# Designs tried in a protein design chat: VH-VL binders against Large ribosomal subunit protein eL28 (rpl28). Part 16

Target 1, 132 residues: Large ribosomal subunit protein eL28 (rpl28), of Dictyostelium discoideum (Social amoeba) (q9gs21)
Amino acid sequence: MSQDLVWSIIKKNNAFLKSSHGLTLSAEPGNLRNKNSLKYSGLARRTTIDVAAVNGKVVVSSKIVKKAAFPAQSKKTTTFSTVNTRKTARFVKTLATQYAPELRAAALGRLHRVQSALRSAKKAAARKAKKN
Key: E = the ipSAE of ESMFold2; O = the ipSAE of OpenDDE; V2 = 0.75 times the mean of E and O plus 0.25 times the DockQ between their complexes.

## First folded at step 4 (VH-VL)

Design Q31 (from Q0 with light chain S92R; framework fv_ecleralimab; at its last look DockQ between E and O 0.05; V2 from the best seeds 0.00; counts 0 for: pae E 8.3 > 2, placed apart)
Fold by ESMFold2, look of step 5:
Structure Q31 (fold): chain C 132 residues (1-132), chain A 120 residues (1-120), chain B 107 residues (1-107)
Amino acid sequence: as target 1 above (132 residues)
Amino acid sequence: EVQLVESGGGLVKPGGSLRLSCAASGFTFSDAWMHWVRQAPGKGLEWVGHIKSKTDGGTTDYAAPVKGRFTISRDDSKNTLYLQMNSLKTEDTAVYYCARDDWGFAMDYWGQGTLVTVSS
Amino acid sequence: SYELTQPLSVSVALGQTARITCSGDNIGSKSVHWYQQKPGQAPVLVIYDDSDRPSGIPERFSGSNSGNTATLTISRAQAGDEADYYCQVWDRSSDYVFGGGTKLTVL
């Protein structure tokens, strides 16, 4: 089935990243919720973009397949602090629009939720620290 | 007030080395991504490379013409950006600017530049 | 490698509107930044993210970006606007690309 259809189905069934103090749930490698919400591992074997929270930071990972006949596979991972919200949004927007336009809306929506979760976790940690 | 002051420019022979510094003030240097951009006399702007903040991984990226010859580093305790230039060529003759990328992949503050001349 | 093309020069009469173009394949999918550089000076950011102005930049500077062309527009051109103008994008893994520059002459 087409890459666009597969992504549409996955996007409709998105799971929210649950924020926790220090983002312990997102710190472990292989978090399936993060991998499944944005990445088509093995299903369509096409360009993927993954946005996740890891150790209190936003991590954007991609696998770029430029041409169907002779694709140049490129895997890149870039980490952004929570202070760099506009930089992160522009990075994801530009990357998706250049190499996987069909993923743009989903990637940006995922980014918004990850950034919100990290902001909430930071506020909760600050409140707990002040009580001590 | 944000200030960036480059230094260390001068005359060098082809094949030589030179180290540029950029002293930063008026912002939290450790949170910023920092760039080097050069401009040959009478020519346009050319990106040289950048270094990310430590919190964003502290990694560097370089333009193809300088990769393997130039090294960008930073010392957050001194609020200073560095450019180590090795194996210099006459094509490297330019004014070298440091620039801040604190937000959005745009270079919102620039120093006044330091001239590097590579000539026999 | 990604390339940006600008006209070498643009002329505008004092008080009129100048438009400086920056062409690139699918540039409308990128965030375009514009810099002004006067002789002997460092560049100054005048537009970022296609159309936003940094603090201190007059509203007569504006920008747009769609398709294969981004445009810097300077309304009511003043003598002090005479400068070189560069467009710039980020392309892929931190590859920062400048246009060749456009010399704006105010007549």
Scores: ipSAE 0.012, ipTM 0.633, lowest interface PAE 8.3, mean pLDDT 79
Fold by OpenDDE, look of step 5:
Formats: structure tokens, sequence, C-alpha cells
Structure Q31 (fold): chain C 132 residues (1-132), chain A 120 residues (1-120), chain B 107 residues (1-107)
């Protein structure tokens, strides 16, 4: 199934849609901007990159659908234990360049947001630990 | 603070050669894709070419008008980007900017540019 | 070759909202970046990836991209916003492509 066809089916009806301030957003995995669009759809796109925070770590993943007729998805996942911006950014840049150049900026943006959130969470946890 | 400083511009005759340099500071130069963009007097921005980071293969691409004549290179040990311009034409007259690409095909930092004038 | 089309000029009254368009075939599927260039100065990135702002860029600057048109919106226009604005994309066939630029005049 083509990504356009998939998008036509799910764009108005999927479990990840959220309404906020008159905008329709998406919380689907692989959506780097949380925008309800084909461009950023982790569900509809044949090739996508995801950057997420999982258990205090940065997780970078890629989805590649080789053949429309065979939905065998190849998923590669890499986990970074540190919030080292340089190393992880380099990886995301390289990955995006290789599989989804059009998402390179979005992927890098998501990475920065995720890292920022993780740093904030760590600081918050440290503060709580000191109070106890 | 990110800084890019171009140098090497000047007056050259048609058919001549010129090498521009861009000195980079304030960031890890070796990780960045770097671009040359030019602007003819009173005209718009025109992409000249880019060089990728070593980790991304270090390859170069060029705009059609300069292919075969211009060569982009980099010395990461010196944090310097180069543009070798051969067989210069009058239409190559422009301010040449170096720019960093760290955000997926967007130039987030630019130098102040260096003027290249090709005239008989 | 991929091409981007911008209006040559746009005028806006002080304090009003300016909209600068950038048209390209299915540009909505691309990431659009916007640059501001004031006279005698180097370009400055003001919007990247359709709608994100670099650090230091005022919230008055926003971007959108859908269909065949990307738009840079400048709300509450100030005199200092008078400049040339360029859209830019990356295309697999054409590499890096700039629009022709739009001169914004603040009245």
Amino acid sequence: as target 1 above (132 residues)
Amino acid sequence: EVQLVESGGGLVKPGGSLRLSCAASGFTFSDAWMHWVRQAPGKGLEWVGHIKSKTDGGTTDYAAPVKGRFTISRDDSKNTLYLQMNSLKTEDTAVYYCARDDWGFAMDYWGQGTLVTVSS
Amino acid sequence: SYELTQPLSVSVALGQTARITCSGDNIGSKSVHWYQQKPGQAPVLVIYDDSDRPSGIPERFSGSNSGNTATLTISRAQAGDEADYYCQVWDRSSDYVFGGGTKLTVL
C-alpha cells in the first residue's frame, strides 16, 4: 500500500490524533513534529526516523519499508545512555541523510527537544532526592 | 559564539583563478556541513556548493554553473573551508558567503562575505 | 530543475502583519527555510523546517507550509523588519534552491 493511500485512510481517524487550540496534532510514534501531516506521519510514511525518550535515555529509530506489497518493515533502533549532544546529533544527522534527508532538520530538532527534556527531568529528580 | 570569516576575494581577470578561505570558530567544525553561497550585485542568493562532514562521507556537490570549475575543500585541523575557483567568468562576480549547515539543509550561520570581481 | 517563486515586493504598514509567500511544486512535502537579509548584511536564518525559529528570532516571525505554498508571516511589523526575504529548500535533483527573494517595505 502506498503511503498516500495509507494517509488518506488514517489522516482523519487514528488513535493518535489530538486537538489543541484548533489544530489537529498527532502523538504517533515516528512523528517528529507531532503534526498531522503526511510529511511527518510515522504511520503513513514508508521511511521515517524517530527520536524519543525512553527510560531516561535517547532512543533513535528508523523505519524502512522496502516494497509496498510486502509490508515487512525494517526497524533499526539505537539507544544512547548519555545526553551527549554531539555524538547523538552526529548519529541522527547521518541516519537522516541516509534514509530520509527531508526529515533531517525535524529529526535534529526533536533530538534537541528530547535531550532538553531529559536534562530537565534529571535535574528535577535530583532536587527531589535532596529533599528526601 | 559561532563565527565565520571569509577571505581571499579580490579582482581577477576572466579565465583567472582565485581561492577563497573561510575561517570557522565557536563550534565543532569537523561535524558541520559547509556551504558556499554567492550573491551577484543587486541579485538574489545563489547556492554554489557544499561539502559534507567527514563522518557523512566528506563528499561535495556543486551548482551547475560552477561544476568543473570550482572545488570545495576543507581542513578540519585548521577549521577552514576553501573554495578554489578556476576559469572564472564575469558572471561569477559576486559576494561569496560561507555558511554552516547544522539543521538539515538550512544555513544557520553565515559569514559577512568576500567580494570577488571578475573583470577584464 | 526545482524552482521557487516569490513576489518581488511586499508592503506592510507599521504594526500590521506581513505575509510573504514561496511557491513550488509540492513544496508542502519539503522543508522550507527562510532568510532575512538587510542591506549590506549577510543573510540570517529566521525560520527553519517550515515553522521553527532559531534562538534569538522574535515570536513575531512564523512560518507555514502546505500544498504548493510556504508562507513567512511577520506580525506586528517593525521598521527593522524591512529587508529582503528568501525561501530555500533542498531538492534531490536540484540540490539547494533559493527563491528569488522578496523585498519587504514597512510603511
Scores: ipSAE 0.184, ipTM 0.791, lowest interface PAE 3.4, mean pLDDT 90
Fold by ESMFold2-Fast, scan of step 4:
Structure Q31 (fold): chain C 132 residues (1-132), chain A 120 residues (1-120), chain B 107 residues (1-107)
Amino acid sequence: as target 1 above (132 residues)
Amino acid sequence: EVQLVESGGGLVKPGGSLRLSCAASGFTFSDAWMHWVRQAPGKGLEWVGHIKSKTDGGTTDYAAPVKGRFTISRDDSKNTLYLQMNSLKTEDTAVYYCARDDWGFAMDYWGQGTLVTVSS
Amino acid sequence: SYELTQPLSVSVALGQTARITCSGDNIGSKSVHWYQQKPGQAPVLVIYDDSDRPSGIPERFSGSNSGNTATLTISRAQAGDEADYYCQVWDRSSDYVFGGGTKLTVL
């Protein structure tokens, strides 16, 4: 059972953003749920979940890496507005539950912070435009 | 009250084309993801594809059997969803439903369906 | 290529409890939705997120999801519950899969 889960948060800065943008969370194979999801010996998965603010929208990226003799990778990116907060939370929660349950709380916390920052920035910009 | 009404179904020959429409009312259409789901006579439900809300980027995804032949689009100014079907095959014969996906990646409201028959 | 398996048919006596299963690899880690379809009608969402009911759906309908099996439970079965029932899951926002459907007959 035995292996510890490892996760890290990586900050990214992008020329296309006016404010803070990205956090990447990753899970190493070895927790109880991840071990139970892998039915064949010699196989392991690592999932990276990235939550970023891009052009006023929330961008959630997932990358599933199958750790075998010849590793395969797949990446999926899904974009959400700040209007569909419930749908975005459901997506992140379910994605984390399936592939990286140890990161679920952290991923949802990151999402909430990103959404709050984007809503705050949009509201501030609207107020400034209205006064000018 | 949420309402979805499909139209455009009919009889077409193999290799032909047909465009389905789904008129939506009773909710903010521009914020909703929309699905097309089909059901062959006497068979089960089969997902065809979806389109995200314009606010969430407006991208589309399709089931493997229709990818490259079907195109989903939307016109938010008219609250209308479309399914353009090209290179139709007899196995595309089905009742086609449009369905709303508000927040749960589920089809919470469905239209009554429109029958598409592909036959010689 | 993910598959959901349902029994073709289930029968239940009036007033008894019906259980309809939906099996899939690690389905307990996914969110399962259930639809009821009566002859000649569009499907109706009866359970979402494994166990929650939409407004207007009777308390007799409940759901569970763990391991490799999700279950739709219909207590105190009524004649009007006779229908086809479909489970549905999604993955990574682009994959939507329905089970093959189960015909419920109320005796």
Scores: ipSAE 0.425, ipTM 0.757, lowest interface PAE 2.3, mean pLDDT 83
ESMFold2 (binder alone), look of step 5: mean pLDDT 93; pTM 0.948

Design Q33 (from Q0 with light chain S94Y; framework fv_ecleralimab)
Fold by ESMFold2-Fast, scan of step 4:
Structure Q33 (fold): chain C 132 residues (1-132), chain A 120 residues (1-120), chain B 107 residues (1-107)
Amino acid sequence: as target 1 above (132 residues)
Amino acid sequence: EVQLVESGGGLVKPGGSLRLSCAASGFTFSDAWMHWVRQAPGKGLEWVGHIKSKTDGGTTDYAAPVKGRFTISRDDSKNTLYLQMNSLKTEDTAVYYCARDDWGFAMDYWGQGTLVTVSS
Amino acid sequence: SYELTQPLSVSVALGQTARITCSGDNIGSKSVHWYQQKPGQAPVLVIYDDSDRPSGIPERFSGSNSGNTATLTISRAQAGDEADYYCQVWDSSYDYVFGGGTKLTVL
């Protein structure tokens, strides 16, 4: 509901964009606690979709792995207002459906939380301005 | 009633410049993403570029054939979309349409088009 | 670049069903929109999101999209359906892409 909360969300999403977010640890069935085993760990490249709050706006970022002879990645960011909720939801849904269907529900849930936090912060700011 | 009306088309020589306008009415223009789409005589539809609403960042994207030569802009106070065309080539000859993209990444309303002829 | 392929022309008899295809690599993972364009007129959106109709578009128009092929189906064809039809997708890498168009002739 506060500027600090919105800024915390921004910092976390920026860190995710700059990290090795496209790598996923693979686990072998039967021994998930053995992190030093070759049977426990493996790395696979994957598409990532992030949603962040930046200065009162929604920023959707993606790192997309295309299915080609040589794996190719594209990074893209798109900014949306809290007014165009339907278009923002369509953009996120389309990205996930095209490149990472397994992330669809999580990405839309994240979008809802980010939009809710931004609207709450805006309402809180408006209430304080009105009282003062 | 949604309406889009293009203007500014005409005959221009290769290497010349031309500015197209699209007057919008019947919807909240400032919230809409807008497109330019062209159609060469007897040919199919070709996307030229788009501009996002100011609230969605106001950024533009262009098709490869027009990058660096065409600029899309908007004046929300006048409900008007613009296409500035520079360094025109004969292959830019086409009817130019403006179109609205409300929410679906689709062109739900189109203007009637304005003809641009690039010829010596 | 990404390309959508449509047949150049399709013929249908009055009252029969026309099918216009739009082929593209993994097009089933994209949302396909269809436009109707009559000579001298602006395009009109007739199908969006693979199969949904805008308000005012007759139920005779329907669509599907699976695998590498999307299809626009026009049942009980009427003389007024004679037009060029274009498919279109949006992709985060290629933006807006149109098919080459199909001329529908109603016999």
Scores: ipSAE 0.302, ipTM 0.712, lowest interface PAE 2.9, mean pLDDT 81

Design Q36 (from Q0 with light chain S92Y; framework fv_ecleralimab; at its last look DockQ between E and O 0.03; V2 from the best seeds 0.00; counts 0 for: pae O 6.2 > 2, placed apart)
Fold by ESMFold2-Fast, scan of step 4:
Structure Q36 (fold): chain C 132 residues (1-132), chain A 120 residues (1-120), chain B 107 residues (1-107)
Amino acid sequence: as target 1 above (132 residues)
Amino acid sequence: EVQLVESGGGLVKPGGSLRLSCAASGFTFSDAWMHWVRQAPGKGLEWVGHIKSKTDGGTTDYAAPVKGRFTISRDDSKNTLYLQMNSLKTEDTAVYYCARDDWGFAMDYWGQGTLVTVSS
Amino acid sequence: SYELTQPLSVSVALGQTARITCSGDNIGSKSVHWYQQKPGQAPVLVIYDDSDRPSGIPERFSGSNSGNTATLTISRAQAGDEADYYCQVWDYSSDYVFGGGTKLTVL
């Protein structure tokens, strides 16, 4: 019951020409189902990976839900340049592999698209600056 | 070739301060994340902290034992990494290594180390 | 905080295979790196990403990682392999974590 996967695309328009956009991937933790007349919501306890373009940089935000005797959440935001694409991919892959393997391919795909968009925007901005 | 050379180690009294330097060459220092790792005499390796490249935000993270006492900084114009150590304790006695972290969240190149002795 | 456990020491006969373990909860979901440190020297990366070798590291060095245990394997052990060996991972919550180190003695 908890295997619904939610996709959300986030877009923010920055001043001037630039815009921020991102993708939120979420999955409910746990695949062992209790059928004993339970009614529990997993929305607040979802592991999420957000990848967004912010001010020419890649911003990876994550909320990791740990399953222990007491459930715990850990939130982290890390910024990467378009120069360190390999390190950014490693970060995203490691997060997904450890905590949400089902999101790994989608998160890496989104990262590639965000990096590509940022590189294109930077190239376009450089061409316009050169025209001055 | 990649080279990292630490300096600034020495003898300091408990409660004192010391600043370590790490001179880097042979790679684009400004693009690299850098670490400080220490090793007490006869003991194992212990991560101290790291600093990201300026383009990746230039932020720092520290191991719990040194939080609030140690500060990592970098001067990309001089290809130099620094460790400012304050409120030193006898348990901070160790050889301090600087190390490069290119892409793998690993230390692929290390300096020779510099000894810090905290003793009365 | 995340912890890695290594045996304090391992002995191997010249020419035989040494295995050094690194144990951690669900360590198989993390990338494990291994360092060799000889007396009076800085550590040297000998295995990265569980099983890959840096340029210049002999094929006698190999690694594996699954479940709760990662293993560094040194085949055809040589006298020059005598050293301390450390495993290391990056953990989302604990950042960079080293194992306690294993002293390899070549008999």
Scores: ipSAE 0.408, ipTM 0.753, lowest interface PAE 2.4, mean pLDDT 83
Fold by ESMFold2, look of step 5:
Structure Q36 (fold): chain C 132 residues (1-132), chain A 120 residues (1-120), chain B 107 residues (1-107)
Amino acid sequence: as target 1 above (132 residues)
Amino acid sequence: EVQLVESGGGLVKPGGSLRLSCAASGFTFSDAWMHWVRQAPGKGLEWVGHIKSKTDGGTTDYAAPVKGRFTISRDDSKNTLYLQMNSLKTEDTAVYYCARDDWGFAMDYWGQGTLVTVSS
Amino acid sequence: SYELTQPLSVSVALGQTARITCSGDNIGSKSVHWYQQKPGQAPVLVIYDDSDRPSGIPERFSGSNSGNTATLTISRAQAGDEADYYCQVWDYSSDYVFGGGTKLTVL
């Protein structure tokens, strides 16, 4: 299946993004807490996956709360250029599938929105540079 | 078209150091994530580590057995990937491959490898 | 540390179908890649993302992944398919993990 088709399906299946005005909010496990208290291995866990644009790049951030001997929250941030659309999607897919499978569609939908916004901003900057 | 050529392998005593190089051609090296994978004689493949593209932050990750002893770097102006190996152990004896990360986190092009032998 | 298990060896008669398994806890949630390695040669990617073929790999090679098992299938096995085959995943917490390899013998 083509990447364009996959992104189209993801965008359509992410209802909370349809109501945004170009600003996409992270899907938070707290919004799913009533149904998902055991889905994240054990008692209530706070797992977040955030996708944002920072300095013309896609930044994927996560907090994975572990119950093991090291209870401090683990925050991990990974940066992708806009040219790495397939690699970024695979990273988000794998992260969500492993730690928050119910957030997978929402996270990939937010990724699509962020990538689209960055592409539009880059095109606008290129037009301004050519004009000047 | 895509070519990866490793060099710098050889015989080294335990505790010694060695630097491997991987010369790349046929693709935009600066956009690629690059890997080192090793294979001990008669054994399977073992991931050593990778370095992300400069545009993706240029950061490195390592497998646990080599963390703290091996350092991956790149020189995009020379299209060259490096592996600095310090505090070498006999268990580091292997053929070392460089590989290009495909867009799917798979390694789609591999060099032919360079042999590192760590023995007294 | 994530572990992948492959059988040590698999035999197939010429012209028949070979199946090489790769087992891991919830491997169906991961993207699985497969490499072919002939003696004295570098590995070659033959399947990526569970079931996709790189350009130049014949359609006799196919893959699947669900539950705890991924499978590489080689239909109409040829003498040239005799090689070692490795599965590999990328895993957010464990990075890149290879299976132990399977020697395919074509009789």
Scores: ipSAE 0.122, ipTM 0.694, lowest interface PAE 4.9, mean pLDDT 81
Fold by OpenDDE, look of step 5:
Structure Q36 (fold): chain C 132 residues (1-132), chain A 120 residues (1-120), chain B 107 residues (1-107)
Amino acid sequence: as target 1 above (132 residues)
Amino acid sequence: EVQLVESGGGLVKPGGSLRLSCAASGFTFSDAWMHWVRQAPGKGLEWVGHIKSKTDGGTTDYAAPVKGRFTISRDDSKNTLYLQMNSLKTEDTAVYYCARDDWGFAMDYWGQGTLVTVSS
Amino acid sequence: SYELTQPLSVSVALGQTARITCSGDNIGSKSVHWYQQKPGQAPVLVIYDDSDRPSGIPERFSGSNSGNTATLTISRAQAGDEADYYCQVWDYSSDYVFGGGTKLTVL
């Protein structure tokens, strides 16, 4: 099934849609901008990159279609410690450049937000631990 | 060694136009996000705008004070960054720096800057 | 718009430790970068991502970030450390934001 066809089916009806201030947003995995669009759809796109926080670490995931005629989807997941910010950024940059150049900026932006959130959470946890 | 060299600064009248250039060397220019940052005499650093790499869409963003008047562009074949400044105001008087962003929203290398003076 | 606040000036005796603060709303959740600017020179990145040092920056320079305040610490202050220091963050709504800068005087 083409990504366009999938998008036509799910764009107005999926479990990840959220309404905010008259805008339709998406919380779906792989949506780097949380925008309800084909460009950022983790569900509809054949090739996508995802950056997420899981168990206090940065997880970068990619879905890659090798050949149009053979829709074997390969999923690759790489986990990074929050300590190696530069390494992770380089990885995301490289990955995006290779498989989804159009998502490079979005991926890096998402990475930044994820790292920031993780840092904040870690600091909060540390503070709590000191109080106990 | 990474080098950034600004040029094109000078004296211009209010309402006038000026184009600044930044010549880059020592790194893959086409992969880098590039920034313009200015500093008025005796004042602090003020972000002007940036341009992303072509692979990142080549899009630009600007600070509110210069939106609609300033345009950032790049020629990757010449390793050159540009700042077209139109409708210049006296408050635009500053040293203008070009800077590279290759670290994730930090400027790791700066040029020496070029002075733009807007005066009647 | 997101704003960063720095003290106008900080003084430190030679060989002592200087601390320059940068305040912002929940700045602890952001990545803070620090720049050094000596008179008549371009800014130089001295700390990035709160506490990391670029190559060539002395270990005397360190950074921390928590709550509403980031801090640049310069231990064993030298005469050559006299400069203006700027903190900077990226904000989704405000793009790149600099603090007002702090003049460090070494006595």
Scores: ipSAE 0.016, ipTM 0.657, lowest interface PAE 6.2, mean pLDDT 89
ESMFold2 (binder alone), look of step 5: mean pLDDT 93; pTM 0.953

Design Q38 (from Q0 with heavy chain H50Y; framework fv_ecleralimab)
Fold by ESMFold2-Fast, scan of step 4:
Structure Q38 (fold): chain C 132 residues (1-132), chain A 120 residues (1-120), chain B 107 residues (1-107)
Amino acid sequence: as target 1 above (132 residues)
Amino acid sequence: EVQLVESGGGLVKPGGSLRLSCAASGFTFSDAWMHWVRQAPGKGLEWVGYIKSKTDGGTTDYAAPVKGRFTISRDDSKNTLYLQMNSLKTEDTAVYYCARDDWGFAMDYWGQGTLVTVSS
Amino acid sequence: SYELTQPLSVSVALGQTARITCSGDNIGSKSVHWYQQKPGQAPVLVIYDDSDRPSGIPERFSGSNSGNTATLTISRAQAGDEADYYCQVWDSSSDYVFGGGTKLTVL
């Protein structure tokens, strides 16, 4: 296949992976826990962990949304290649354990799927490039 | 064998600038995250900042006391890590170590350090 | 910010067991690494991931981590073990955090 066709396929696959919403996992403190505190504080926290494929990379983000009279947010985003699999898994595990331990297994599963999809796309692109 | 060698330390006046280098060998430098860690005379280890591997995007992060004043960079073609220090304060006086972070968010290999003294 | 607390100093008699603690909120949910630093030398990684030893580190060095306390254990202490010891974790919000260090004296 020509270089232009390989680029088009990579761009479309990359755009598709990029446009695919990563798995957004959220954990909000249960209404049964701290119900009276929430009534008077006016503050509730919700944490989300997102694992997505963006431009051939694994993008992991965490977001804490503070529900108050004025919404306040803090967000941390970190990008990883498919080369540092062990380091990426460590990052996701630690992030989930700190913010949303109930979502840890789901986040790690999502990471594995994202990494596998990116490696498959890279192999497909390499095979087509090797044709010429 | 993994080797890290720092250079560029010296005496500088408050408000001055200094650039440190760390020459790396014995591993695939472009795949490694790299750290700067400092130690004031007679004090403990203090993390300064890191730069991600080229493969992971080469972005940086810094400890609060140095954010906005220090810049970490790397030249993967020369297997060299840099620390540009601006607006130096007497509190920045320390031995500066270069360290490798392979996979564990830990410093598995360290250089011997280079002394930076900030005094009037 | 995340903080790690170590005792300033620990003494151990030659041939006995030294225990150096590293305390932090829910530290048992993190991976703890330990470094040994002798005067005038660079730190050396002696334990990683709570309890694993790098190649070349003797079996006398071991580690544990649960709840709010991680511990570095040095059995059959030798004069050459006299050094400063630092614990370290990676925290998603505070990045890389070192304990204040513990000076081990072998009597």
Scores: ipSAE 0.212, ipTM 0.706, lowest interface PAE 3.7, mean pLDDT 82

Design Z3_1 (framework fv_zigakibart)
Fold by ESMFold2-Fast, scan of step 4:
Structure Z3_1 (fold): chain C 132 residues (1-132), chain A 118 residues (1-118), chain B 107 residues (1-107)
Amino acid sequence: as target 1 above (132 residues)
Amino acid sequence: QVQLVQSGAEVKKPGASVKVSCKASGYTFTDYWMHWVRQAPGQGLEWMGYINPSGGDTKYNEKFKGKATMTSDTSASTAYMELSSLRSDDTAVYYCARDDWGFAMDYWGQGTTVTVSS
Amino acid sequence: DIVMTQSPSTLSASVGDRVTITCKASQSISSYVAWYQQKPGKAPKLLISDASDLQSGVPSRFSGSGSGTEFTLTISSLQPDDFATYFCQQWDSYPLTFGQGTKLEIK
């Protein structure tokens, strides 16, 4: 089976998970900035962790504020194969611990669902290939 | 330190059964799948299947369905592979190997030689 | 089943040589390949997973590359301990399958 077929099946499963559970996990720290603080006033700090299936692979994305004085955001993406589940889980755990500890459990839960969907789609595609 | 220790060599008659054990230590036995791979003399590696010790779920290479049975004993941290209706072409070294959470096998037992002869 | 074909079947080389072993899959397997080293009388040892991920404790002279249907294992400067048989393994689909092996011998 082609990678396009696997992606098509995964896309349907992933869309269902996205609508039911949410694909992007966000954290907005509840720290009220003091007016006399050296931190930039009016800058809302936000970290997001996104776990998605792209072309049969797990893609983990993060957006962080790079500079407190400027509202600049950078997006980092890391791509994992579904067969390296422990490596991917360790990466997500480390990423969440460093940038958004409150999202760790949710991010790992999302990763588990994405990996499960990709594995199921892979097996379904293999069964279809075998029948043909 | 991770170790997989297998049972000793076996010599069997055609038609007999053999049960190979693989005792795991140095890690949480139920956290990793266990694969079984055999190698006939002078030949390459042949994947037989895997067992998930956490649930007892198994996946067999179709060639070994009905011939091999994989089981595990979580209290003893031991995986088993039983091969029935032995033929001379079942003569091989049988390995257990730990899944690396990615279907590669990161730690291997020392191997169990099974010889089938009349 | 996905058939994994290694070339060459036997390779003669000298210490210090750069050695390359090729593995071809009968259909696309993305990067779902692992490489193993086996010495006589011993169990295989995992060297590389996911085509290019070097395992902890494996010397940096070993490297893997490739995707799709063609994969290579390279030893940049052959050492005496490297004379062994090397196997590739795919995990794109069941059953998991290995190449037939490449025996690396002293020239």
Scores: ipSAE 0.005, ipTM 0.527, lowest interface PAE 14.3, mean pLDDT 77

